# VH-VL binders against Nicotinamide mononucleotide adenylyltransferase (POF1), part 21

Target 1, 258 residues: Nicotinamide mononucleotide adenylyltransferase (POF1), of Saccharomyces cerevisiae (p25576)
Amino acid sequence: MKKTFEQFRKSNLLFQVLKGPQHLECQKLFVLDSSFNPPHLAHFQLLSQTIKNFKLKDTRSHVLLLLAVNNADKLPKPASFPTRLEMMCLFADYLQEKLPQSVVSVGLTVFSKFIDKDKILHEQFVKGCSADIGYLVGFDTIARIFDEKYYHPLKISDVMESFMSGSQLYCLARGDCHLSAESQLRYASDILEGKFEPVIPREWGARIHVMQNDYPALRNVSSSEIRNKLKNGQVESLKDELPLCIYDYLINNKTIFD
Below, E stands for the ipSAE of ESMFold2; O stands for the ipSAE of OpenDDE; V2 stands for 0.75 times the mean of E and O plus 0.25 times the DockQ between their complexes.

## First folded at step 15 (VH-VL; framework fv_prolgolimab)

Design h3 (from g2 with light chain S29N; at its last fold request DockQ between E and O 0.46; V2 from the best seeds 0.00; counts 0 for: pae E 3.0 > 2)
Fold by ESMFold2, look of step 15:
Structure h3 (fold): chain C 258 residues (1-258), chain A 122 residues (1-122), chain B 106 residues (1-106)
Amino acid sequence: as target 1 above (258 residues)
Amino acid sequence: QVQLVQSGGGLVQPGGSLRLSCAASGFTFSDYWMYWVRQVPGKGLEWVSAISGSGYSTYYADSVKGRFAISRVNAKNTMYLQMNSLRAEDTAVYYCARGEYSYAWPEYFDYWGQGTLVTVSS
Amino acid sequence: QPVLTQPLSVSVALGQTARITCGGNNIGNKYVHWYQQKPGQAPVLVIYDDSDRPSGIPERFSGSNSGNTATLTISRAQAGDEADYYCQVWDSSTWVFGTGTKLTVL
């Protein structure tokens, strides 16, 4: 992946598929946008629980694992982007095995903002197909997307109309010290009731889906805790947090987070 | 060929203790969650306890919390259930079982041991 | 504890189709797993994830799950299908079994 990543970084490309189909092949697209540092079972839980909870099991889906790469002139935090891409490819194979009816792609983008990601995916991945794009994200990302300060002096309602008309946001509620899981679960209905107008149009609440976490043990699984455990040699519990292929990769490459 | 072979049942008085064993073969034991499920004679199945492949995570039914302790020794391919402060209602056939994943979480039991009877009686 | 309700018994004529139900609030949002248990034997998994069959389970065993009811269907019932049947789910915090159904093949 070193040479492939360097070719992308030196190119004028804004988006590139590195594994799997180059373009959308299904009616439904799920985008997992994450650092994948490393990929873990809570990433898979978000996808699988979305499919089950919203009754999409009978809908053949395309899954895109998307990594945003920025500031290529700075030393990236461990692991390197080529290493993350290797793990993303292993994770894609894992997802394909577990969801044999699905189609899985791995992609890179230069964009960090969701409106830019959405535009480039419609332009270069979806390519004029009518597709319902579902972004699988954490709640902190949803909160950031709808924070006025990131768009000032423009209004959110003006900037995001196109994005919200063609996309859905899916997340799992989590216990956070600053915002309760209960408040997160009410977020979409609060929008639908007009509680955030005029900043957030009420009709956008139909596009935001916050789910209760049905698997308590996965609530605390994070890339940061996994990296810390590996650094400290605390590897026994990692089998409970990772697909086996990712676990094996990390055990054979323990220094990638140093 | 997956096998789960149980031992350690028997008769015990109320308030007593007993330890059940489940010896595994035919698969990589440390990769799998393991379970105890019990069945009162003539009655239905009741989940009792679970332990992750590493042994790091343990779960207990409310009826046994604080009295039962699940453990495993992966080097010996063996899981245990330490049962303390036993009560008459703990009388049952105890099964060990191997868990398998529904996507990201282990939800079902694909292989079962032969069962061992625990009788708690004066 | 959540209760998964099953009928106490179901009878089926040899060669006919048996249906065993498992009732629970919004059970259609959960994966339902089914076990067969013959007298004096350990349970055997026959359906997992609502409708999938383990290797070695004949295709005449099938499952469905929607709304408040999951159903195990046994087509072309054979004498050897006579057994107790249990449904089972993960219920957010615990593993829960149904009450059990005795299937009698006439």
Scores: ipSAE 0.628, ipTM 0.836, lowest interface PAE 1.9, mean pLDDT 89
Fold by OpenDDE, fold request of step 18:
Structure h3 (fold): chain C 258 residues (1-258), chain A 122 residues (1-122), chain B 106 residues (1-106)
Amino acid sequence: as target 1 above (258 residues)
Amino acid sequence: QVQLVQSGGGLVQPGGSLRLSCAASGFTFSDYWMYWVRQVPGKGLEWVSAISGSGYSTYYADSVKGRFAISRVNAKNTMYLQMNSLRAEDTAVYYCARGEYSYAWPEYFDYWGQGTLVTVSS
Amino acid sequence: QPVLTQPLSVSVALGQTARITCGGNNIGNKYVHWYQQKPGQAPVLVIYDDSDRPSGIPERFSGSNSGNTATLTISRAQAGDEADYYCQVWDSSTWVFGTGTKLTVL
């Protein structure tokens, strides 16, 4: 995987699929964008619950695990990008097994911003086909996307219009966020009520879906939390936080987060 | 062939204890959520408890919380329900059941044990 | 607690179509599952995720779900279909079963 990653870096490519179909094969696309440091069951739960809550089981979907590798000149911490990609590939196999009706791809991009990610996906992955794209993200990411400080002097409503018109955002509320879980769950409705106007158009609230996590043990799961548990030798609880393949990978490679 | 074979149960006085067992075969036991569901004779079904594949995560209905303990020994392909401080209203046929596989949090039960009767009476 | 309401009993003539309803507020937004329970036996999953059939369940069994009502349909009813039927959903914090319907085949 190291060679593959280095090849990508040297190629000046903006996007590349490393595993699975190279292009979109379904009308519905789920993009799971994360640091995957490591991938964990809360990622799967987000996908699973999205499918269940919105009754998308019978909708054939393409799942893209997407890793942003911007600033590759700096050593990523704690796990290297090749290591993350290895785990992502394992996670992809896990997802494929759990969701045989779906297709799973692993991709990487140099873009960190969603507007750029969306653009490059439309250009190189969707490739002009009609697609219903759902981004599966954490609430911190949603909060960042709609933080005007990142757009000044431009307006969010202008910059993100194309993105929000063609995408859905799905999120599970978390207990370890800067906002309470209750506030997270009300975020979309607050937008719909115009509480964030004119910064955030109220109609965008209909495209943001913050859900309560049905799996209580996963409500506070994060990659950082997992790393901390590993560091502290708390490995038993990780069995319910990680797919078995990832669990085994981490147990057998204990130094990847050092 | 998936099989869930139950044992235990019987007659006990109020305040007493019983332990139910559910032996699984025909599938990778540790990959599945397992459940206990009970049914009062002549009545409907009520979820009682859930346990993750690893056995680390457990959940209970409010009606049994603090009194019942679900556990599993994956090496033995067996799930247990320790029932303490039993009450008359706990009288029911108890079923072990397997959760669906496809999702992280199962919504339905695809296979059931044969059930075991628990009678709490003075 | 959320309540799933089913008719107490449904009768169907042999060879005819039986329909068992399961009512719940916005149940159409949830996946509904159905179990068959014959006297003295354990429940058997007959429909999951509104309309999917487990292996071994005959095509005579079908399901639908919209609005506030899910429906289990049993076509060409047979004597062996006589049983109690329960709908079930996951609802926020618990697995909820319907009140159950006794199907009689005449």
Scores: ipSAE 0.915, ipTM 0.952, lowest interface PAE 0.5, mean pLDDT 95
ESMFold2 (binder alone), look of step 15: mean pLDDT 92; pTM 0.937
OpenDDE, look of step 15: ipSAE 0.856; ipTM 0.922
ESMFold2, fold request of step 18: ipSAE 0.421, 0.455, 0.489; ipTM 0.779, 0.792, 0.798
ESMFold2 (binder alone), fold request of step 18: mean pLDDT 94, 94, 94; pTM 0.955, 0.955, 0.955
OpenDDE, fold request of step 18: ipSAE 0.782, 0.902; ipTM 0.903, 0.945

Design h4 (from g2 with heavy chain S102N; at its last look DockQ between E and O 0.77; V2 from the best seeds 0.00; counts 0 for: pae E 4.2 > 2)
Fold by ESMFold2, look of step 15:
Structure h4 (fold): chain C 258 residues (1-258), chain A 122 residues (1-122), chain B 106 residues (1-106)
Amino acid sequence: as target 1 above (258 residues)
Amino acid sequence: QVQLVQSGGGLVQPGGSLRLSCAASGFTFSDYWMYWVRQVPGKGLEWVSAISGSGYSTYYADSVKGRFAISRVNAKNTMYLQMNSLRAEDTAVYYCARGEYNYAWPEYFDYWGQGTLVTVSS
Amino acid sequence: QPVLTQPLSVSVALGQTARITCGGNNIGSKYVHWYQQKPGQAPVLVIYDDSDRPSGIPERFSGSNSGNTATLTISRAQAGDEADYYCQVWDSSTWVFGTGTKLTVL
């Protein structure tokens, strides 16, 4: 993965698929946008619970694991991007095994802002195919997407219209977010009731789906908690938080977070 | 072939203790959540306890919390239920079961042991 | 702690179709699993995820789930289908079984 990442970093490319199909193959696309530092079962839970709660089991889906990187010669800590890409490929194989009717791709983008990610995916991955795009994100990401300070002096309603017309957001409520879990669960209905007008058009609430976290073992799983447990030698509980392939990778490569 | 073979039942007085065993074969035991489910003779099924594949996470029905302890020894492919402070209402056939995932969570029980009768009576 | 309510008994004539219901508030938002238990035997999974059939379960067993009701359907009922049937869900906090239904084949 180091050579592949270096080629991308030196290129003028804005987006690249590194594993799996190069273009959308299904009418339904789920994009899991995360740091993958490391990938974990709460990432899988977000996808699987979305499928379950919306009864999408009979809908063949394309899953894109998307990592944002930059070409500004800054390296993220602790795990390097090549290391994260290796784990993302292992995670893609895990997803393919668990969801045999699904198609899984792994991709890179230079963009940090979600509207730019959405634009490049429509241009280079979807490529004019008719598709319903579902972004699988944390609630902190939803809050940032709709925070007007990131769009000033433009109005969020003007900037985000294209994104909201072609996409949906799926999120599990979590106790480790800035907004309380109760408030997270009410967020979409609050938008539909006009609580955030004029900043957020009320009709956008139909595109946001915040679900209760139904699985106690995964309720508080995060990449940062996993990295902390590895640092402290608390590895037995990680078997309940990680796919086995990711667990084995981390145990055999403990220094990647040093 | 998947097999779950149970042992350890019997007659015990109220306040007594028993330990149930469930020996597994035909699959990678440590990959699966395991369960105890009980059934009062002539009555319905009731979930009792669950344990994750690693053994780190354990769960109990409210009716048994603090009295029952689930455990497993993956090197021996065996799950246990330690039952303490037994009461007459604990009288039941106890089944061990293997959990199977609905995607990310083990929601249903695809293989069951033969059942072990526990009778709590004076 | 949620309750899944099933009828106490259902009767069906040989060769006819039996339907066993499992009632619960918004059960259609959950996946429902079904078990068959013959006298003196352990339960056997017959339907999972509302409508999927494990290997070895005949096609005449089918399931559906919407609204407040899940249904196990047994077409072309045979004498060997006489058993107790339980529905079951994961309800976000615990594993919950239905109250059970005795199917009698006449």
Scores: ipSAE 0.378, ipTM 0.736, lowest interface PAE 4.2, mean pLDDT 87
Fold by OpenDDE, look of step 15:
Structure h4 (fold): chain C 258 residues (1-258), chain A 122 residues (1-122), chain B 106 residues (1-106)
Amino acid sequence: as target 1 above (258 residues)
Amino acid sequence: QVQLVQSGGGLVQPGGSLRLSCAASGFTFSDYWMYWVRQVPGKGLEWVSAISGSGYSTYYADSVKGRFAISRVNAKNTMYLQMNSLRAEDTAVYYCARGEYNYAWPEYFDYWGQGTLVTVSS
Amino acid sequence: QPVLTQPLSVSVALGQTARITCGGNNIGSKYVHWYQQKPGQAPVLVIYDDSDRPSGIPERFSGSNSGNTATLTISRAQAGDEADYYCQVWDSSTWVFGTGTKLTVL
């Protein structure tokens, strides 16, 4: 994976699929954008609940695990990008097994901003199609996307119009966010009610889906939490927080987060 | 072929204890959530307890919390239900069942044991 | 805790179509599973995820789910279909069964 990552870095490519089909078009695309440090079952839970809650079990889809490497010049902490990529590939195999009707891919991009990610993903996967891209993200990411401080002096409504017109955001409410879980769950409806106008257009509320995490055991699962448990030797509980392949990988590579 | 074979059960006085066993074969035992479901004779089905593949996570119906303990020994392909402080209302046929996943979560039961009768009576 | 309501009994003539309903608030947003139980036997999964059939289950068995009602449909009813039928959902760490329906084949 180190060589593969270096190859990508040496290339001037903005995006590359490293695992899975290189070219898929006009298919429902779910993008799981995360640091994957490590990937864990809460990521799967987000995808699972999205499929379940929206009755998409019979819908063929492409699931893209996407890692942004915009700051690759900096020393990555705690796991290296090649290590994360290895785990992502394992996770992709896991998801492929769990989602036989879907195609799972692993991709890299140099873009950190969603508008840039979205452009390149639309170009590669949904060019000439009217299909929306479903982004599976944490609420902090949603909050950041819609924080006007990142857009000054430009308006969010102008900058993000193209992105929001062709995207759906899916999120699981969490208790460790700056907003209460209740507030998170009301976020979309608040937008629809115009509570954030003129900063956030009302209609965007219909494209944001904040869901209650139905699996209590995964409600507090995060990559940082997992790393902390590993650090503290609390490895047994991780069996229910990680796919077995990831669990085994971590147990056999104990220094990857040092 | 997936098989779940139950043992244990029988007649016990109120306040007594019983342990049920469920021996699994035909599949990778540790990959599946396992369950206990009970049925009062002539009545409906009631979920009793659940245990994750690893055995780390356990769940109980409110009616049995604090009295029943579910466990598993994956090396033996066996699940157990320790029933303490038994009550008359615990009288039922108890089934072990294998959970099948709806993607990330085991939502339904695709294989069942033959059931074992537990009778709590003075 | 959600309550899944089923009719106590349903009768169907031999060769006709039986429909067993399972009612619940917004049950259409969940996946419903169905079990058949014959006297003295363990339950058998006959439908999962609203409409999918396990291997070995005849095509006569079908399921649907929308709104507040899930339905198990048994076409071309046979004498062997006489049994109790239970719907089931998962809800926030609880596995909930319906009240059960006794299907009689006349």
Scores: ipSAE 0.683, ipTM 0.878, lowest interface PAE 1.0, mean pLDDT 93
ESMFold2 (binder alone), look of step 15: mean pLDDT 92; pTM 0.940

## First folded at step 17 (VH-VL; framework fv_prolgolimab)

Design j1 (from f1 with heavy chain S102E; at its last look DockQ between E and O 0.77; V2 from the best seeds 0.00; counts 0 for: pae E 5.3 > 2)
Fold by OpenDDE, look of step 17:
Structure j1 (fold): chain C 258 residues (1-258), chain A 122 residues (1-122), chain B 106 residues (1-106)
Amino acid sequence: as target 1 above (258 residues)
Amino acid sequence: QVQLVQSGGGLVQPGGSLRLSCAASGFTFSDYYMYWVRQVPGKGLEWVSAISGSGYSTYYADSVKGRFAISRVNAKNTMYLQMNSLRAEDTAVYYCARGEYEYAWPEYFDYWGQGTLVTVSS
Amino acid sequence: QPVLTQPLSVSVALGQTARITCGGNNIGSKYVHWYQQKPGQAPVLVIYDDSDRPSGIPERFSGSNSGNTATLTISRAQAGDEADYYCQVWDSSTWVFGTGTKLTVL
């Protein structure tokens, strides 16, 4: 994976699929954007719960695991990008097994901004096909997407109109965010009620879905939490937090996060 | 192929203790959530307790919290329910059951044991 | 906690179609599962995720779920279908069963 990553870096490509179908194959697309440091079962739960809560079980879908590799000023910590890619590929196999109605791809992009990620996906992955796109993200990402400070002097309502007209946002509420879980859960309704106007159009609330994590054991799971448990030798609980393939990978490669 | 065979139970006085066992076969035991569900004779079904594949996570109905303890020994393919401080209202047929899928949150029970009667009476 | 309401009893003539309902507030937004229980036996899963059948369950068994009502349909009822039937959902904190319905085949 190190060689593959270096090739991508040297190619000056803006986006590349490293595993799975190179282009969109289904009408429904789920994009999971994360640091994958490491992938964990809360990522799966986000996807699985989305499918269940919205009765999409019988809908064929394409799942894209997307990793952003642009931060020239920040060394990837703690796991290297090649290591993350290895874990992503394992996670992709796991998803493919657990979701037989889906096809899974692993992709890289140089873009850190969400709007740029969306643009490049439309240009190079969707490639003009009609698609129903759902982005699976953390709440912090949603908060950032709708933070006006990132758009000044432009308005969010102008910049994000095209994106919000054709996409859905899905996330699981977490207790370690800047907002309480309760606030996160009512975020969409608050938008619908106009509480964020004129910055955020109220109609966008219908396209934002913040869900309670139905899996109690996963409600406090994060990559950082997992890394901390590994560091502290608390590995037993990780069996409930990680796919077995990822668990085995981490146990057999204990220096990954050093 | 999938089998759940229960043992234990019987008659006990109020305040007494019993331990139920559920032996599993025909599948990778450690990959599945396991459950206890009880049924008062002639009445409906009530979820009692759940345990994750690893055994690390446990869940209890409010009616049994603090009194019942679910556990499992994966090397023996066996799940247990330790019932303490038993009450008359705990009288029921207790079933062990298997949850949905590996590492997925199970919403339903696809396989059940034969049940064991627990009678709490003076 | 949500309450799942079922009729106490349903009767069906041999060879006819039986329908057992399970009512709950916005139950259509959840997946509903169904169990058959014959006297002296353990429950058996007959429908999961509203309408899917486990292996070994006859096609005569079908399920639907919308609005505030889920329905188990048993076509071409047989004498062996006489049993108690329970609906069940996950309600984000616990597993909830319906009140149960006694199906009699006449």
Scores: ipSAE 0.695, ipTM 0.883, lowest interface PAE 0.9, mean pLDDT 93
Fold by ESMFold2, look of step 17:
Parts: C-alpha cells; sequence; structure tokens
Structure j1 (fold): chain C 258 residues (1-258), chain A 122 residues (1-122), chain B 106 residues (1-106)
C-alpha cells in the first residue's frame, strides 16, 4: 500500500478507487467514511443496522470504504495512511464475505468536507447513474456537518441543498458522547418539527436516520478505545470488537499506533 | 450436522445450585454466540442468558442476574450454565441454543438442544 | 417490555391455509422469527427475518410483517403441522417471545 499511496499523494487526483470496482455497480450506494484507525465491528454494525432497519437484506448494494487523506507534510498518527489502507482492504474482504451479494470498493479522497466528498463521488464514482447514496457516519460527524460555524458566512441551507436532495445520512446513537443517546435519537424528529429553523430546513430531517444500536457489546466501541486497550494489553475483549483478520493484524503489529 | 446435547438437570431445593452443560458438534463452536432459553411446563419461552464466541461478553435476563453464570470452554466445545440461589420460579425446561450470525446482531435461535428439566422443590 | 400477542388457538381444515398472527406495537420495524414446537420436543425455527425459510422447511410455510402485525402462513395444512407456534423478536434489550398459538388441523 505504500507505493499506491505515494502515487496518489504525488498525483493530481481528487479521488481514486484502490480495490474493487472503479465505478458504482448498483442502484444503492453506502459510503462508509471513517478514519479506519483501525476498522472495527462497530463500523460493520453501522452498515448492518442500516440494512436491517430499512429491510435491505435482499437488495444488492455497493459499499464504498472511503478514507480522506490530508496534505500534511508528515505522516498522520497514530497509524499511517498506508497502514490504514492495508486494514481497509482486509476489512473490505471481511465485508464481502459477510455480504456475498454486495459489491465492495476501497477509495481515497483529498476532501475532508462532506459536500466536497459528495460532489467528487457523483462526478467520478457514480458517473451519471441514478443512485441512492447513503452515508454511514458517526454522530460527531452529523453534528459537524450541520454546525453553522463551519460554513460561515455562508448559510448551511444554501451550501447543502444539493447534498441533502440526493443523499441520506445513517448513524448509530452512542452512549459515550456529551449529548445523550436519547437526544441523539431525537435529533431527526427535532429537525422535522422545525426546532432548528431557519439554520436547518425541517424537510432535511427526513434524510437523517439516527438509530439505536442493537448490538450491546458494540455500543461504545471506537477506534481510540481499541487503540487504548491494545496499548494497555487488554486484548481479550478486542476479540468481540474486531473482525478476526483485523485482530490478528493488530496483535502482530502493536507498534503501528505508537 | 449441527447438534447440541444437554445434561445436568434435576431436582433441587430452594436456595440450591445446579450446573447445566451443552455439548456442541458439527460447527466451529468458537465462532458463535450461544444461548440459554427456558420454558415453564405448559407455558411460553423466556430467554435466560447469552455468551459471545470468545466467552468474554455475557448477558443475562433481569430475573437471573447475579444468580446465574454462563460460561464456555471452547477447547471442549461445551457451554455451561451455573445456577445458584435457585427459586421455585426457576423450575423449567432449559434449552441451549445457537444464534446465527450473518450481517447483524443474532436475533434468532437456529439450532436447539433437547432440553433439560430443572425442578426446584417447594 | 414489549408484549407479542398471539391467538391462543387456530383451527384449519386439512389442505386449507392457516394464518397465525403476532401483534406488537410497530412490529413491522423489527424482524420477526417463528418457531414450531411439537409436544415433548424443542422448538424448531421455521421462519426468520419475517419471511425467510431455513433449509429443510417446506415452501408452504411463509411469513409477512407490516405495521403492528406479523403473520405466519401455512398453506395446504397437513396433520404434521399440528403444533404450538411462537413468534419472537429482538427488542434492542432482550429476546421477546410471543404468547404462543396452538394450531389444530381438523
Amino acid sequence: as target 1 above (258 residues)
Amino acid sequence: QVQLVQSGGGLVQPGGSLRLSCAASGFTFSDYYMYWVRQVPGKGLEWVSAISGSGYSTYYADSVKGRFAISRVNAKNTMYLQMNSLRAEDTAVYYCARGEYEYAWPEYFDYWGQGTLVTVSS
Amino acid sequence: QPVLTQPLSVSVALGQTARITCGGNNIGSKYVHWYQQKPGQAPVLVIYDDSDRPSGIPERFSGSNSGNTATLTISRAQAGDEADYYCQVWDSSTWVFGTGTKLTVL
């Protein structure tokens, strides 16, 4: 993955698929946008819960694992982007095994903002197909997407109109956030009731889905929590938080987060 | 051929203890969540306990928390339920069961043991 | 905790279609699973995820789930279908079984 990443870094490309189909193959696209530092079963559970809640088990879908890489002058910590890409490829194989009817791609983008990610995906991955795009995100990401300060002096309603017209946001409520899980679960209905107008148009609440996590052991799993457990030698519980292939990778490479 | 063979039931006085066993064969035991479900004779089914494939994560119905302990020994392909401080309302047929894991949290029980009667005498 | 209500009994003539209901508030948002239990035997999974059949279950068993009602349908009822039937869901905190229905084939 080092050579592939260096070629992307040196290129003029804004987006590149590194594994799996280069373009959308299904009507339904799920984009799992994360740092993957490391990938874990809560990432899988977000996809699984979405498929379950919307009864999509028999619908063929395309899953894109998307990593945003910044143009920093030094490698990011804890894990380098090449190392994350290796784990993302292992995770893609895991997803393909668990969802054999689905199609899985791994991609890179230079963009950190979701509006820019959405534009480049429509231009270069979806490529004129009529597609229903579902973004699989954490609640902290939803909070950032709809925080007016990141768009000032522009209005969110103007900037995000095209994104919200063609996309859905899917999220699991988390019990370890400042905002309670109950408040998170209420977020979409609060928008629909107009409680955030005029900043957030009420009709956008129909496009946001904050769901209860049905998997108790995964409700508070995060990449940072996993990294802490690994550093402290608490590895037995990680067998219930990681795909086996990722667990094995991390046990054999414990220093990648140093 | 998936099989779950149970043992360890019987008659016990209130406050007593029993240990139930469930021996598994025909699948990779350590890859699956395992369960205990009970049924009072002539009545409905009630979930009791669950354990992850690794054995690290355990779950209990409120009615048995603190009194029952689920465990497994993957090298022996065997799950156990240690039942302590037994009460008359614990009288039931106890089934071990396997959950199917595909793409989500296991919600159903695809294979069941033959059942073991536990009687807590009055 | 949610309650899954089923009729106590359902009768069906041999060769006819039986329908067993499972009622719960907004049960259509959940996956419903169904078990058959014959006297003196362990339950057997006959439908999972609303409408899927495990291997070895005849196609005459089918299921549906919408709104507040899930339904197990047994077409061309046979004498061997006489049993107790239970619906079941995961309700985000526990596994919940329905009250059970005795199916009698007349």
Scores: ipSAE 0.274, ipTM 0.713, lowest interface PAE 5.3, mean pLDDT 88
ESMFold2 (binder alone), look of step 17: mean pLDDT 92; pTM 0.938

